# VH-VL binders against Probable molybdopterin adenylyltransferase (moaB): the designs that were tried, part 13

Target 1, 163 residues: Probable molybdopterin adenylyltransferase (moaB), of Methanocaldococcus jannaschii (q57631)
Amino acid sequence: MHKRIKNIKYAVVTVSDSRYNDLIKGKEVDDKSGKLLKKELNAKVYTIIPDNKNMIKGIVEHIVEFFDVDCIVFTGGTGIAERDVTVEALKEIIEKELDGFKIIFQKLSYEEVGFSAMLSRAMAGIYKGKIIYALPGSVNACRTALKIIKEETGHILGHLREG
Key: E = the ipSAE of ESMFold2; O = the ipSAE of OpenDDE; V2 = 0.75 times the mean of E and O plus 0.25 times the DockQ between their complexes.

## First folded at step 4 (VH-VL)

Design x3 (from x1 with heavy chain Y105W, light chain G91D L95Y; framework fv_ifinatamab)
Fold by ESMFold2-Fast, scan of step 4:
Structure x3 (fold): chain C 163 residues (1-163), chain A 122 residues (1-122), chain B 106 residues (1-106)
Amino acid sequence: as target 1 above (163 residues)
Amino acid sequence: QVQLVQSGAEVKKPGSSVKVSCKASGYTFTGYYMHWVRQAPGQGLEWMGYINPNSGGTKYNEKFKGRVTITADESTSTAYMELSSLRSEDTAVYYCARELDWGDWEGWFDPWGQGTLVTVSS
Amino acid sequence: EIVLTQSPATLSLSPGERATLSCRASQSVSYMHWYQQKPGQAPRPLIYGASSRATGIPARFSGSGSGTDFTLTISSLEPEDFAVYYCQQYDSSPYTFGQGTKVEIK
């Protein structure tokens, strides 16, 4: 019997150079995916950061140190362009990758968009007893990932902490 | 089959308001943002704003803020764009368009409504 | 606001020729979308995310570019390809379109 962790505490982090630049200039930020994830996951922590490896790694350490969360969900910066560094940054710190998440996410994405799903690099992994998800930046990609996240995050945490 | 069908052409006097409708069919209306874009005769495309039909949340181009109101009626799968204090320079074809998104990309429009010509003259 | 400048304003070409259309942004953008518009019709999506073809768009259409410089290429013009083409950014509000490039028969 695995104990499913209930009342999971989430942090949501949007990775976007353009949204971050608007934010620091005092402009109104249009963050559709961040808003969706914050609402659907009842996230207690939310922020926007640029497409920068050190900022991505730094925000993970900051959230882990200063906030009581079980799971961090990143959205954005997962494409194949040079500026897209979310997956690369997270792979430098994660202790174990949850490959099953990528496979299931790609299968669901393929059902929706066909071969274009190849250009998506969603991932999940474990860091210091917490789950970290990296999702593409679009609202539809986040909706697809939420189907997996809501169903499985409690089970993964239960297994991770006490199997 | 995904379609957007707009209301018919209108002729309005300066200072009045116009309300254009856009009826969606063939998809889940609340699943997609709806945008409004206009095109003056012989000119390019100009973005006016959008609505999230699921929440009623809107964003407007500052150029039209205070004059434009975008609404949605989920029960009829219809979006509306109302533009007030009309001037001759508001003469244009007004389009509704559904936003698509995928991966790290967002904000391309497919399909578009057929367009509604609004003529502002005395 | 981000200003998109398309060049040339007009391309006069014959069927079978290659068309190369440019779109320059006033500041760096993440990607560019492209639309085709024929007289009396609504715009039709062609390319999204700089290089992905929209549903039903033939392989002769391709997009490329990054930063401030984006290109739409039609490898071999068909009669139905003579139209006005618009680029569009979705990086920052207000969302903007280029002024258009008209591809016309020589």
Scores: ipSAE 0.508, ipTM 0.842, lowest interface PAE 2.7, mean pLDDT 90

Design x4 (framework fv_solitomab_arm2)
Fold by ESMFold2-Fast, scan of step 4:
Parts: C-alpha cells; sequence; structure tokens
Structure x4 (fold): chain C 163 residues (1-163), chain A 122 residues (1-122), chain B 106 residues (1-106)
C-alpha cells in the first residue's frame, strides 16, 4: 500500500482560442474555470493557451522542465468539434491513461446533469512521473472533477512514486 | 422541478429605485451563476449582469454600472436585482436566468424567470 | 464587444416551408447559443453549443456554423414555430445577444 502524497503542487492551463485572443489583445478575460481551479488547487502556475495541439504538448514539456509541479490540470478544448484538440494532443504524449478517472467523472456528471454528460470528454494520464488531467471547459464540469482530483491525486502519486 | 419565480410588476417615478426578486427551486442554488437580462418594449435582449451565488462575486454591463446591484440570499435561494436613479429608458421586462454549463459549453440560460415588468413614468 | 448581426429581421413563411436564420459575429466565436421567445413569454433555451438541441426541441430544428457564421434552420415550419429567435455568444466578455429574427407563419 502506498502513502498518500500531501502538499501537491498544481499547474492550471486553460485552453481557449477566444480567451487567448482576448488575453493577447489586453482585453478583460472572463476565465471562470481557470480561476476556480487555480484557487481550489492553490496552483502557482497558471496560463491560457489556444486550441492548438503543438501548444498543448509544448506547454506540458515547458511546465515539466521549468516548474516544480506534481500535476497539470487542463480545462477546455475537450469537446467534439474539430478545433477541440486537448484530449487528442495529450493522448499523443501520455504514457498511461487513467481510465478510472473518465468513468467516475462521467458517473458523477450523469448524477448532476443527466444525459447532457455525454457532451463531456475528460481524461487523466501519467507523463514523466506527473499526473495530467484534461477537464471540460465549464465551471460545473470543473467542480465535479475537483471532487475526484482533491480526493485521489495524492494517492495516485503515492503509487506512482513508490513503484 | 427546476424553476425561477420573479416578483410582480413595478411602476416607478424617475429617480426612484426598484428591487426585483427571483426565487430559485429544484436545484442547488449555489452551484450555478444567476444572470439578469432586460428587454425594452418591442426590443431585443440586453445582458445586464450576473452573480455567483456561492461567492457573491458580481459582474455588471457598462450600461448599468454604478446604478445596478445584484445580491443573493442563500437561505431562501433568492437572487435580487436593484436598479437606482431610474430613467425612462430603464422601462423594460427584467428576467433572471440560471446559467447552465457543461462540457465545453457555457453561458446557456435555463430556466428563465417569467419576467418582471418595470415601468418608469411620471 | 462582439457584435452579433442576425438576418433577416423578419421571415414570413407558410407552414411546410424551410426557414434559415443567420447570425454573424464581428469576430470568431467558439460556439453560438439560440433562444426562442414567443410573444409575452420568457425566452427558452433552444440550441446550445452551435448544434445541440435543448430537451423538448423538435427535430425539425438544427443549428450549424463555426467561426463567425452561424445559422438556425427550421425544416418544414409548423404554426407553433412563430416566435423571435435570438443568437447569443459567451466566448468573449461581455455576453452579447443578436437583435433577433422574427418568424411569422401564415
Amino acid sequence: as target 1 above (163 residues)
Amino acid sequence: DVQLVQSGAEVKKPGASVKVSCKASGYTFTGYYMHWVRQAPGQGLEWIGYINPNSGGTNYADSVKGRFTITTDKSTSTAYMELSSLRSEDTATYYCARELDWGDYEGWFDPWGQGTTVTVSS
Amino acid sequence: DIVLTQSPATLSLSPGERATLSCRASQSVSYMNWYQQKPGKAPKRWIYGASSRATGVPARFSGSGSGTDYSLTINSLEAEDAATYYCQQYGSSPLTFGGGTKVEIK
């Protein structure tokens, strides 16, 4: 049995073309989900990037190389439209997918919003000893995911780091 | 059964204040943002602000900033709007609406309150 | 602010005809929501995320589009479809609505 890791260090990344464009133009950005995740996880690393596979993969490598974090949480770009590439980008780099996260997330989602839960694509996986979550962009999807993330991330890291 | 029920019609004189209530039922009140939208007679929809019932955080449209306040009472699951220094151009039907969000979609409103007509006349 | 331009302002068609309502954004948006409003009533959520029908919305309604150009199509109008339809975006603050398209039948 592995010991649960405490004091987890999180990075939060919002994936959104429209918010990124507002950000670079100096406009007010209403990033409800990113701000919720940053506050709830006490994330020291936070940024907004566009819906772009190379930038999603690149930000993972950058955060892993330059920041002391245990877990990266993405929100947004997980829909079914052609521009929604967060899940696809992350699947190209993750070493192992944590399928249980997706299953439990969808079960909790169904309990909250019924069949509208079908619109959610969420995933979790392991990359270079770190946990990566991809969450839908909505505030309520992030609230649902936070219940799982806060409860289980330390346990998963414990297993990962003890072998 | 999820619903929003608003207070009744108001007739006010210019310069007065009006306070409209929106009582929520059938869902977790603090889990969803509440928006206010107004519609002048024969005109389209104008967003005027929102409140996060969990934190009390608000955001207001520039058209009403300085005269508009949104509040909530968690114990009664009720949202309020108050608009002061009323002008004739504030004559409108005011709607509260719950913001639904899920997946990568946000900012769709369901349900809407039935509307409260505010008439500013002397 | 993102400006949403709806056209035409009014559509007058007979039952069984197809209606196409346009909503054009002044800059690219990720999705578009649509609301139906009947005279004297509150708006109702009709389409969300550009193409998803809200519960209870008849299959004759479909939403489509991406970027700056979105549309709501009613395949074979029914009398009950007489209403004003509003598009709405919330990809960029502030939240904005289009001016509406009024669908008249008969």
Scores: ipSAE 0.265, ipTM 0.737, lowest interface PAE 3.9, mean pLDDT 88

Design x6 (from b1 with heavy chain H99R R100E Y102D Y103W D104G S105D S106Y G107E Y108G Y109W Y112P; framework fv_bebtelovimab)
Fold by ESMFold2-Fast, scan of step 4:
Structure x6 (fold): chain C 163 residues (1-163), chain A 123 residues (1-123), chain B 109 residues (1-109)
Amino acid sequence: as target 1 above (163 residues)
Amino acid sequence: QITLKESGPTLVKPTQTLTLTCTFSGFSLSTSGVGVGWLRQPPGKALEWLALIYWDDDKRYSPSLKSRLTISKDTSKNQVVLKMTNIDPVDTATYYCARELDWGDYEGWFDPWGQGTLVTVSS
Amino acid sequence: QSALTQPASVSGSPGQSITISCTATSSDVGGYNYVSWYQQHPGKAPKLMIFDVSNRPSGISNRFSGSKSGNTASLTISGLQAEDEADYYCSSYTSSTLVFGGGTKLTVL
C-alpha cells in the first residue's frame, strides 16, 4: 500500500477527424467530452488531434517530453470502426496495460447501456512513469470513466513513483 | 417502454410562430448524456434535422435555421418545446421529436422517434 | 444537393442482396464520422437500422449491415424481403452539426 498522490496533473486529448478539421479551419469546435474531462480533471494541457495512429503516438511523446503532467486522458477513436485507432496506437507504446480498468469500466457501462457496452474498447496503461487512459468519445462514457480515474489515479501514481 | 409524442397546431398561418411540444416517457432528460431532438420532413422530401437539447441544457441548431429556432426543456414535465418564428408555406412538413443518445464513440443517432405531427402552413 | 449523396432509387428481388451508398460531397470535413441509417415505411416515423457506421440496435435483423470506405458509407441488405421496401436515409454527425442524405427508395420486385 502506498500513499495516494494528490493534485495530479492531467493532459486531455480528444481524437476526432471532424473536430480537428473544424479546429484547423479556425471554426469553433463543440467538444463536449474534452471540455468535461478538462474541467473535471483541471487539465492544463488540452488538444484535439485526428484519428491517426502516428499522431496519437506522437502527441504522447510530445506531452511526456515537454509538459509537466502525470496522466494523459484520451477520448475518442476507441470503437471498432476502421478509423478507430486510439487503442491500437497506444498498445504499440505502453509498457504495461492496467487490465482492471477495462473490466471495471465495462461493468459500469453495461449497467447503463446493456450489450452496446461490448462495442467500446476503453483501456489504461503505463508509459514512462505516467498513466495513459483511452476512453470512448461520448460524454456518458467519459463521466463513467471519471469515477474510476478520480478514485484510483493517485494510488497508481504513488505505487509507480515509490517502487 | 420509451415513447415520445408531438403536439401542437396542425394549421398555421404565414409569419406566425409555430410552437411544438414533445412529451416523453420511459426516460428522463436529467440523465447525463441524453438529448431530445426535433426533425422534419416535407411531404415527399428528405429528413432535415432542426434542433437538439441535452440534459445539461446545451442546445444545438441547424445553421440554416438557427435565427428562427428556439428549443427549451421542462425536465419536471418530461417535455421539450420547439419554437419556429416567421413561418412560411415551405415549412409545411411532418415534425418529429426523437431521443438522442450520446454514448460510446457515437453521436447523432435517434432512437426512438415520435409518431410525427403534420403541420400545414397556409393562409 | 445535400452534403450526403444517395441514389434516388435501388431495386432487387426477394432473396438477393442490395447496397445503398451514401457519399460525403464536402471534403472539408474529412469525410463523416458516426454514420447512421434509417428505414421509413410510408406514413410512419423513421426507424434506426444502423449507427456508428456498422452497429445494429437491438431487434434489428442481421440482414442489415453497414460499412464505410473513404467518404462513402454503405448499407447492405441481404436476403431481401418484401417488407424491406421502404425509403432509406443516411445521416452523419460532425461536431454539433447533423446532416441527412436525400434518401433512397428501395423497391422489391
Scores: ipSAE 0.014, ipTM 0.607, lowest interface PAE 8.0, mean pLDDT 84

Design x7 (framework fv_bebtelovimab)
Fold by ESMFold2-Fast, scan of step 4:
Parts: structure tokens; sequence; C-alpha cells
Structure x7 (fold): chain C 163 residues (1-163), chain A 122 residues (1-122), chain B 109 residues (1-109)
């Protein structure tokens, strides 16, 4: 018997140097993936930050400290380029990795884009009683991940808080 | 309005060093995410990427040409310079500089200079 | 040497739609989400038409659209016009470099 947590509270964080640069200079920002995630998850918190390990770790601490959320979803900065540090930053702080998320996401990604999925990175883990997801920056990757997130996040929280 | 323009010699002798300068306006290479790259196109052939310099002075080079290439920037002059050593007739091409900006995944070249034809001949 | 394969030529009549393919021949080509398309008229610099597979820069006609299926990205030009006659290049990333396709010559009949 697994109890699922209902009414999950989400934060969404877009990791993007170019979008962050536009944001801080007062320019209009078109963040399709972040806006999709915010809408689909009814996110309580939404922001954009640069591809920077300290900013990524810092925003996690800030959200955990000041906002009542159950789950943080990152989009962007998960590729193999040197600027892509989201996975690396989160691995430094997460307490337990949810390896099943990576495996399932990679399988679904392979079915959509073939061998190009080899360079796609995604992860999930637990930090201070909260679930953290890191997703690729594409709208399509976020749609794929939403299928997993919506189905499983409540189940995971049920195990975490009552096990 | 964003513009880039290539300058340098149009005729170079084999074994010399080719120096090309890209002068730009309408953007700052101090802007996070922005870079300037160099590309070339030999007559009748495809485009080939050579080198790239980012806002934070991070540099990337084509692996096949890396030993011959040096890219640098001068922020006071709004210029990016490419140097290619030991030039050969096969290096005859139109050379372009272009601005790199980022979308959701990786960089793309959104504004290009007019190009400068460099002929390598004795 | 080419990680991206394009047909050498494609043709169409005014008002019709044409599609140009760009196929990754190497498994080392990154997620095909990095695909850009450039238009080049004779004697001119390339012009960005599409980035991130399907995004259009400001000022590019909505007649130009991009898509992907598996390892093949496609550029589609609808309502073909005489000024569309040009060479078209796709571009993407491998783990170590940025690569271009061989180019496709579009002829408007």
Amino acid sequence: as target 1 above (163 residues)
Amino acid sequence: QITLKESGPTLVKPTQTLTLTCTFSGFSLSTSGVGVGWLRQPPGKALEWLALIYWDDDKRYSPSLKSRLTISKDTSKNQVVLKMTNIDPVDTATYYCARLDWGDYEGYFDYWGQGTLVTVSS
Amino acid sequence: QSALTQPASVSGSPGQSITISCTATSSDVGGYNYVSWYQQHPGKAPKLMIFDVSNRPSGISNRFSGSKSGNTASLTISGLQAEDEADYYCSSYTSSTLVFGGGTKLTVL
C-alpha cells in the first residue's frame, strides 16, 4: 500500500546564460520550456538563472529556505558542453539519486530521437526531503519528462515522508 | 543594428601566418552567452568552422586545425583576431566572422560578416 | 568526413512546397536539437533561417519551417518564391566540433 501525496507544490528553474542575460537587462524573455513547466505543474515559484554551479546550488538553498515547495524542476544546462553544469552542480548536493528516472527518460528519449539521445542528460534526486529533477532545455524533452513527473512525484513523496 | 566586418590580406604566400580581424558593432562581447566565431568556405565547397571565442574569453578550435589557430579578442576595439600559421594553397577560401548567440540547447550564428576572400599563392 | 548528409539539389515551382533533409551519419552528432539552417545566395554571406531545429529568428518568413524525425532534420519552404533560390546548409554539433552539411542547391523552376 503506497500513499501518494496530492497537491504537490513545484518550483521551476530555467538554467540559461542567454535568457538570464536578457532578463537582467530588462529585455523580453521567451522561455518556452520554463513557461510550459510552470503551467503544467502549476508551479508556485519560477525563475531563470545562468549556467553557474554556485547559482544553481544557491537557488536550491534559497527555494528550500524561503518557499513552501515539495519539488524543484530544473530545465537547461544538462548537455555535454563545458557551460552545461546543472547535473554536476546538483550531484554535489543531492543526498540520494533516483537512477530509475534517468533510465526511463533515456529510453523514452531514444524512442523519439534515436542515437542522439546518447548526449541527452537528465537526473532526479532527493535533497532535504524534496525531490529535484534536472531536464534538458528543449520543449519536447520537458513534455517527455512531464509524463514521468506527473505520474510518479506524489508516489515518491509518499515513500519519502511516510517510510 | 548588429554588423561584423572582416579585414586582412587578400593574398598570402605559402608558409606565412595569416592574420584576420573581425570588427563588430551593435553588441558587446562582454554579454553573457555571446561569442564570435570564424568560419571559411573554399571555392565550391561547404562551410567549415575554425574557431570561437566566448564572452568569458573561453576559446574553442576545430580539432583538425587546432595546432595552427589562435583566436583572441580586444574588447576596447570591439575586435576579434584569428591567426593561422603555416598557410598552404588548400587554405584558399572566403573567411567569415559571425556572432554566436544561444537558444535552448547550443549556440548558433545569427549575424555574419560579408566575408573576405584569401588566396594563397606564391 | 561529413557527419551531416544533404541532397546535392532540390527543385520546385513557385507556390509549391519543398523539403530539404539533413541526416546525421555519425552517432557522435549530438542531440539533433542543435540543428541550424543557413541560406546562402551566390557571392553573399550565409543567413540564419532556423535554429534549435524549428525556431525562426526575428524577420524570417513563416514560410520557412524546421522539423526532425530520428536522425533526420528537415527544412521546409512553403509558398516557394523566386528569391528562395539559393544554397541551403544545415549545421549541428558533435561532442568535439561544429559541423556543416555539404549544402543543397534549391532551383526555383
Scores: ipSAE 0.000, ipTM 0.487, lowest interface PAE 15.5, mean pLDDT 84

Design x8 (framework fv_latikafusp)
Fold by ESMFold2-Fast, scan of step 4:
Structure x8 (fold): chain C 163 residues (1-163), chain A 122 residues (1-122), chain B 108 residues (1-108)
Amino acid sequence: as target 1 above (163 residues)
Amino acid sequence: EVQLVESGGSVVRPGGSLRLSCAASGFTFSSYAMSWVRQVPGKGLEWVSGISGSGGSTRYADAVKGRFTISRDSAKNSLYLQMNSLRAEDTALYYCARELDWGDYEGWFDPWGQGTLVTVSS
Amino acid sequence: SYELTQPPSVSVSPGQTARITCSGDALPKQYAYWYQQKPGQAPVLVISEDSKRPSGIPERFSGSSSGTMATLTISGAQVEDEADYYCQSADSSGTYYVFGGGTKLTVL
């Protein structure tokens, strides 16, 4: 049996056009979901990017290439609106999807909000030996996802890195 | 066009009962949690009750818990608030509102209906 | 028991910047939302998630949040901006919704 990987190194990426615009213009940005994830996961890498497929794919490649992380957690851009492209962008780059994450997340979400949970498009997948999560932008959705992420990420990495 | 239309507001005596209705159109009603929010004329907003899209989960403000019952009928695209043991302090304009509480946006209300006035007096 | 506190009124001259504050202990962990309500009308969302402006809301509206205080800012206030403004958030558990007491903005 694979042992869980401990001391997981996380990167957190907030996807938000409005927050990114404020950031690049030198304004203060209040990112409650990103701050929650950064604190709860003790993330060493944190940034904000716009709702743009190329920026999402580019930041994954950049983080994988230049930072020592095991897992990247995205928050935002997962809804059904035209601007929400996080899931679409990540599906173009990931090697394998972890369908179980979506199913478990939807079950927990359903227990909180009923059929409204179907508007939530969370996902997880594998890219170059690392785990990538995409979470809704809401603080409560991030709290729900953290229960899964904290419990399972080490186990997944243990299986992934056996070879 | 996304719309919510409330009805059922009336004058009722203390201790009486009243049922409010909200008709939804222009969106997939069963996919959204819904709330009732009230406002005493000239005063502020107060959240009253919420119900999940499935109708399986309900929440109530402490002021109305045990007296009010929220329910929904997905076949009729309708939300209801059954109000029992009405008190003078329940006098208010009652708004129906759609909750955006999951996905990339949560914890706010859009759209709101125009409200239905409930007056509790002798 | 959890409350969001707003000033009851704010007055500015046309073209001045109006600032409306909202204070609450859960605001470091929960987003603030801002609604505009004109007499006889339902509330309209003007700022979501502390600082996001919904489509159709004029650029003069902006929001921010720092610590236990959220702020709605109207840069170059117009007479048409006269209204009651409400902040809204959730309690620390995210279970119950809470509204501030409202602020009447006067532009004259």
Scores: ipSAE 0.016, ipTM 0.558, lowest interface PAE 7.8, mean pLDDT 86

Design x9 (framework fv_latikafusp)
Fold by ESMFold2-Fast, scan of step 4:
Structure x9 (fold): chain C 163 residues (1-163), chain A 122 residues (1-122), chain B 108 residues (1-108)
Amino acid sequence: as target 1 above (163 residues)
Amino acid sequence: EVQLVESGGSVVRPGGSLRLSCAASGFTFSDYYMSWVRQVPGKGLEWVSGISSSGSTIRYADAVKGRFTISRDSAKNSLYLQMNSLRAEDTALYYCARELDWGDYEGWFDPWGQGTLVTVSS
Amino acid sequence: SYELTQPPSVSVSPGQTARITCSGDALPKQYAYWYQQKPGQAPVLVISEDSKRPSGIPERFSGSSSGTMATLTISGAQVEDEADYYCYSTDSSGNHRVFGGGTKLTVL
C-alpha cells in the first residue's frame, strides 16, 4: 500500500476559441478558470488552445514528450454544443477512463446547481502513466473539481506507478 | 450483510495437519484479495498468508512458508488454509480477513471473521 | 524480518490526550493504519492511510505520519477507548503485511 505521490507536477490547458483568438492577437486574455487552476495546482505548464480535436490531442502529446508533468488538467470545451470537443478528443487517446471522477463530480455539482448538473461532461482518464482531467469552463465547476483533484490525484498516481 | 465465518479449528498434536475454511457472504468474493491473520491468546496480531483475487499471487509469512498452503474456491465463496507439520508456536486464533486493494482502502482488512482456535499440544 | 515497533502500554486519565507511536523504516513510503481491539472482539479500523478517519469513528481519534514514525492521537480519551491498539503497514516491497506489537491503552 504505497503512499500518494507527493509534489505532483500539473499542466493546465484552457480550451477556448475566443480566448485563443485574443491571445494570438496580443490582447489581454480574461481566463479566470485557467488562472485559478494554475494557481491552486501550482501548474508547471499553462497554455490556451482553440476548440479543435487535433490541437487538443496534439497538446497532450507535446506536453507528455517535452515537459516533466504528472497530470494534465483541461478546462473548457466540455459542453454539449457542436464546437465542444474536449471530451471527444480525449476519449480518442486515453487508455482507461476513470468513470468514478465523472460520477463524484456530477454528484457534487448537483448539490450546488441542481438539475443543471445533467449537462456536466467532466471526465478523467489515464494516458502514458499520466492522469488527464477535463473540466467545464466555469470557475465554480473548477473549484468543485479541485476538491477531488487535490485529494485523489496523488493516490491514483501511486497506484499507477508503485503497484 | 458482509460476513466471514471461519471453521476447522481444533486440538492437534505437534507434527499433525489441519485444514481451516472461511465462508464469505454479502460481497463479490472473487474481486478481493484474502488473508489469514493469527493471534496467540493474549498476544499480538500476525499476518500468515494472502492470496490475490485471481489466485495467481500467493504470499506467506516466513514462519509458515513450506508448511501452510492458502487456496480459494470462488465458485463456493470459500478461502482455505491447509496447515501441515504443526508446531506449538502455531497455537493461535486464526482470522479470515478481506483486503481492500483499491481506492482509499488498499491493504485495509474489513471485515474480519470471529476467528477459529487452533491448539497444538501433546 | 521487518518490524513495526510500538510501546507496550500507555496510561492516561479520562479527558487527557493519549499518543501511541509506531516506528518502522518503510513508513516514509508505506501508509500506516491503526486498529483497535477490545477483549473478545475482532480488530476495528480507527485510522486509515496515516491520517484518515473512517466513517463512524469519533472525531477524537486522529493520526499522523512523519519520517519513520506514525502516531495515533486520542484527544480527550474516554474509558470506552481502553483497548489494544495495533499499527499496520507493509514492508518496503509491499509483499508482506506487518502489524506492530500492540499497545495496551489504560484510561484510569
Scores: ipSAE 0.000, ipTM 0.478, lowest interface PAE 13.1, mean pLDDT 86

## First folded at step 5 (VH-VL; framework fv_recibokibart)

Design c1 (from v38 with heavy chain N54D, light chain S32Y; at its last look DockQ between E and O 0.92; V2 from the best seeds 0.00; counts 0 for: pae E 3.4 > 2)
Fold by OpenDDE, look of step 5:
Structure c1 (fold): chain C 163 residues (1-163), chain A 122 residues (1-122), chain B 108 residues (1-108)
Amino acid sequence: as target 1 above (163 residues)
Amino acid sequence: QVQLVQSGAEVKKPGASVKVSCKASGYTFTGYYMHWAKQAPGQGLEWIGEINPDSGGTYYNQKFQGRVTMTRDTSISTAYMELSRLRSDDTAVYYCARELDWGDYEGWFDPWGQGTLVTVSS
Amino acid sequence: QIVLTQSPGTLSLSPGERATLSCRASQSVESYYLHWYQQKPGQAPRLWIYGASSRATGIPDRFSGSGSGTDFTLTISRLEPEDFATYYCQQYGSSPLTFGQGTKLEIK
């Protein structure tokens, strides 16, 4: 087994039209999931963007270029509505998908809400040596995903850096 | 089995303070935001604010800012809403409600407390 | 804040009829953040529809929710006597959280 990397550096990105609109209007932004992730991961980068494929891909490139992070965690935009494009956007740039993450996450989700777990999606993958997660927008979904992220991200990074 | 049980009716004078309690049972109290709502007699619902029972963090409706204080006691799974400098128009039924979310869905309330009538009169 | 306007204020119908309740937002709200509650006199509100179109547990099939953007609808295909109550829409897409003023569905 490869060594697990400790002291992982995270970036958190909330994808939400409504939250972003509040942000650019200078209003108070209630981003429970994003703030939870920021706190729990002690993220070095935190921002909110709208449900836009180009902006999602663009923020990944920007973070990779300008920030020293190991992992980028997205929350929001994983549903089945037309504006839900987080997964589609990331699939366009991801070099290697970690299929196991969405399978495990959906399993855990099913145990919590049953068939309603189908209403949201999640994914994980590798891009330029970084780990990228796409999580649903809800706080509870993010809490569930955090169990996986906190436990396995260091292990995955170990494999990336040694293999 | 999930329940929110609120304290009993209150009668207060103008200028006084009232503190309503909401005891949660049947779920992990610290795992869900608790909200409070106001309903004046014969009127609709008005959002007062929310509290994160885990951290104690609060966010209030600007209308109530400066007069409302939300707290919690995790040891007894109880949330509190205190309203100060009471006025006649504060007469209403006050509800606590648990916030639920899943997937990309957020911000609905289930269940609600049974409500607490607060009457403000001279 | 986002203002939710419900219409009509009062809807008088008979059992067996179709009911259509409207909730209009002053600005766009994502469907994930639009919810409906039922309230009967002397009782607390009860979750009815969440995420614009998902029925809460135990809610009969005759109830349905739809809509997007600024226009949302709660429909009761065939009214039962127990359906007569006040219905509120609620949004949490933008702070602060807000409710509609309610539609009272009363028996004709």
Scores: ipSAE 0.350, ipTM 0.810, lowest interface PAE 1.5, mean pLDDT 94
Fold by ESMFold2, look of step 5:
Structure c1 (fold): chain C 163 residues (1-163), chain A 122 residues (1-122), chain B 108 residues (1-108)
Amino acid sequence: as target 1 above (163 residues)
Amino acid sequence: QVQLVQSGAEVKKPGASVKVSCKASGYTFTGYYMHWAKQAPGQGLEWIGEINPDSGGTYYNQKFQGRVTMTRDTSISTAYMELSRLRSDDTAVYYCARELDWGDYEGWFDPWGQGTLVTVSS
Amino acid sequence: QIVLTQSPGTLSLSPGERATLSCRASQSVESYYLHWYQQKPGQAPRLWIYGASSRATGIPDRFSGSGSGTDFTLTISRLEPEDFATYYCQQYGSSPLTFGQGTKLEIK
C-alpha cells in the first residue's frame, strides 16, 4: 500500500573544521565527499560548516525553514574524537532514529575493511517529515552509504507520507 | 597485486612538453583518485594535482596551474600527466600515486608508481 | 598552505636505539588527515602510518605514530638496520596537500 517517492530533493552538508577554514579564507576547497554526494544525489543545496553542535543543529533548522528538500545528508564529524559531534548533535533533534541504516552501513563497511569498521559511525533519523543521514567524511564511506540511500530513501519517504 | 607502472625516463629541451603515463593494474581503476607528485634532485615531495579517473575531473596545485594537464584512458587503465613549457627547474622524478580512504580517514597514497625521471637540458 | 616542518633534519643513531621524529604543522590538522611515508634511495615512497597513528599493512609494531593539532610524532622503539631511510609526513586537511621536508634517519 505504500509507494516509493521518486523525485527526491536533497541537501548536502559537509562538516569539517579544515574545509570550513579554507572556505572562509577564500581558498579553493577540495571537498571530495561533499561534491560526490552533491553530484550523485543531484543536490539543490550544498554547504560546508565547522565541527560545531550549534552550527549542525542550526543548518538543519535553516534548511527545513527556507529550502524545499526532502532529505539532508551530512558527511564528516562522525568519528570517535572529541571534536566529532555530528551524530551527537543530530541525536539532540531527531524525532525517530532509523537504527536499520546504521546496522546495514556497518555490515557493508565490515565487508570492506573488517574490524576497523568499528571506528566508522553513521546514523539516520526523521525530523519534521524529512530524512537526515549522517555519514563519515571519506569518499569510500560516502560511496558505501549511497548504495543504501539511493535504494531506500524514496521508500522511507513513502511510508512517512502515508495518507 | 596492485601496481602502478610509469613510462620511462625523458630528456627534453626547454620550451618542450612531456607526457608521463601511469598504468594501473590489480584494482578497479575508476574507483580511486590518482595523484601526481614531483621530487626534484635531492629535494622532498611536492603535490602537483589529482584526477578522478571515472569522470576525468581534475584539481591542480595552483603552482602548476596553466602548465599541467592530467588525463586518463579508462580502456587501458592509464593516467597521464603532461607538463608544458618546460624549464630547467622542472628536472625531477615524477610519481603517480593512488589515493585511499576509509571512515573519516582520508588522503593517503598507496601504492606509488616507480617514478619517471624528466631531465630538461639544452 | 599548511607548512609541515620535520625535525630533526638528520637523525644519526645505532641499531637498537629509540628514534623520535617530529612533524609540526603551521596550523591545526585533523589527525585523520596526517600520514607518514618511508623512502629509501632510488625508490618510491611507501605508506607507513596513516591517520597519525594507524600502521599500514605489514608495518612492524615497533613503529608508532601519535599527535594532534599541530604536533605529530613518529616513534621507532628499537631501531633495526632496515629502518634507516628518509621519513616524510603529509597532510590532506587543507588545500593544497603538502609534505614535510623529510627526516633522514641514518646509521651512526
Scores: ipSAE 0.380, ipTM 0.801, lowest interface PAE 3.4, mean pLDDT 91
ESMFold2 (binder alone), look of step 5: mean pLDDT 93; pTM 0.945

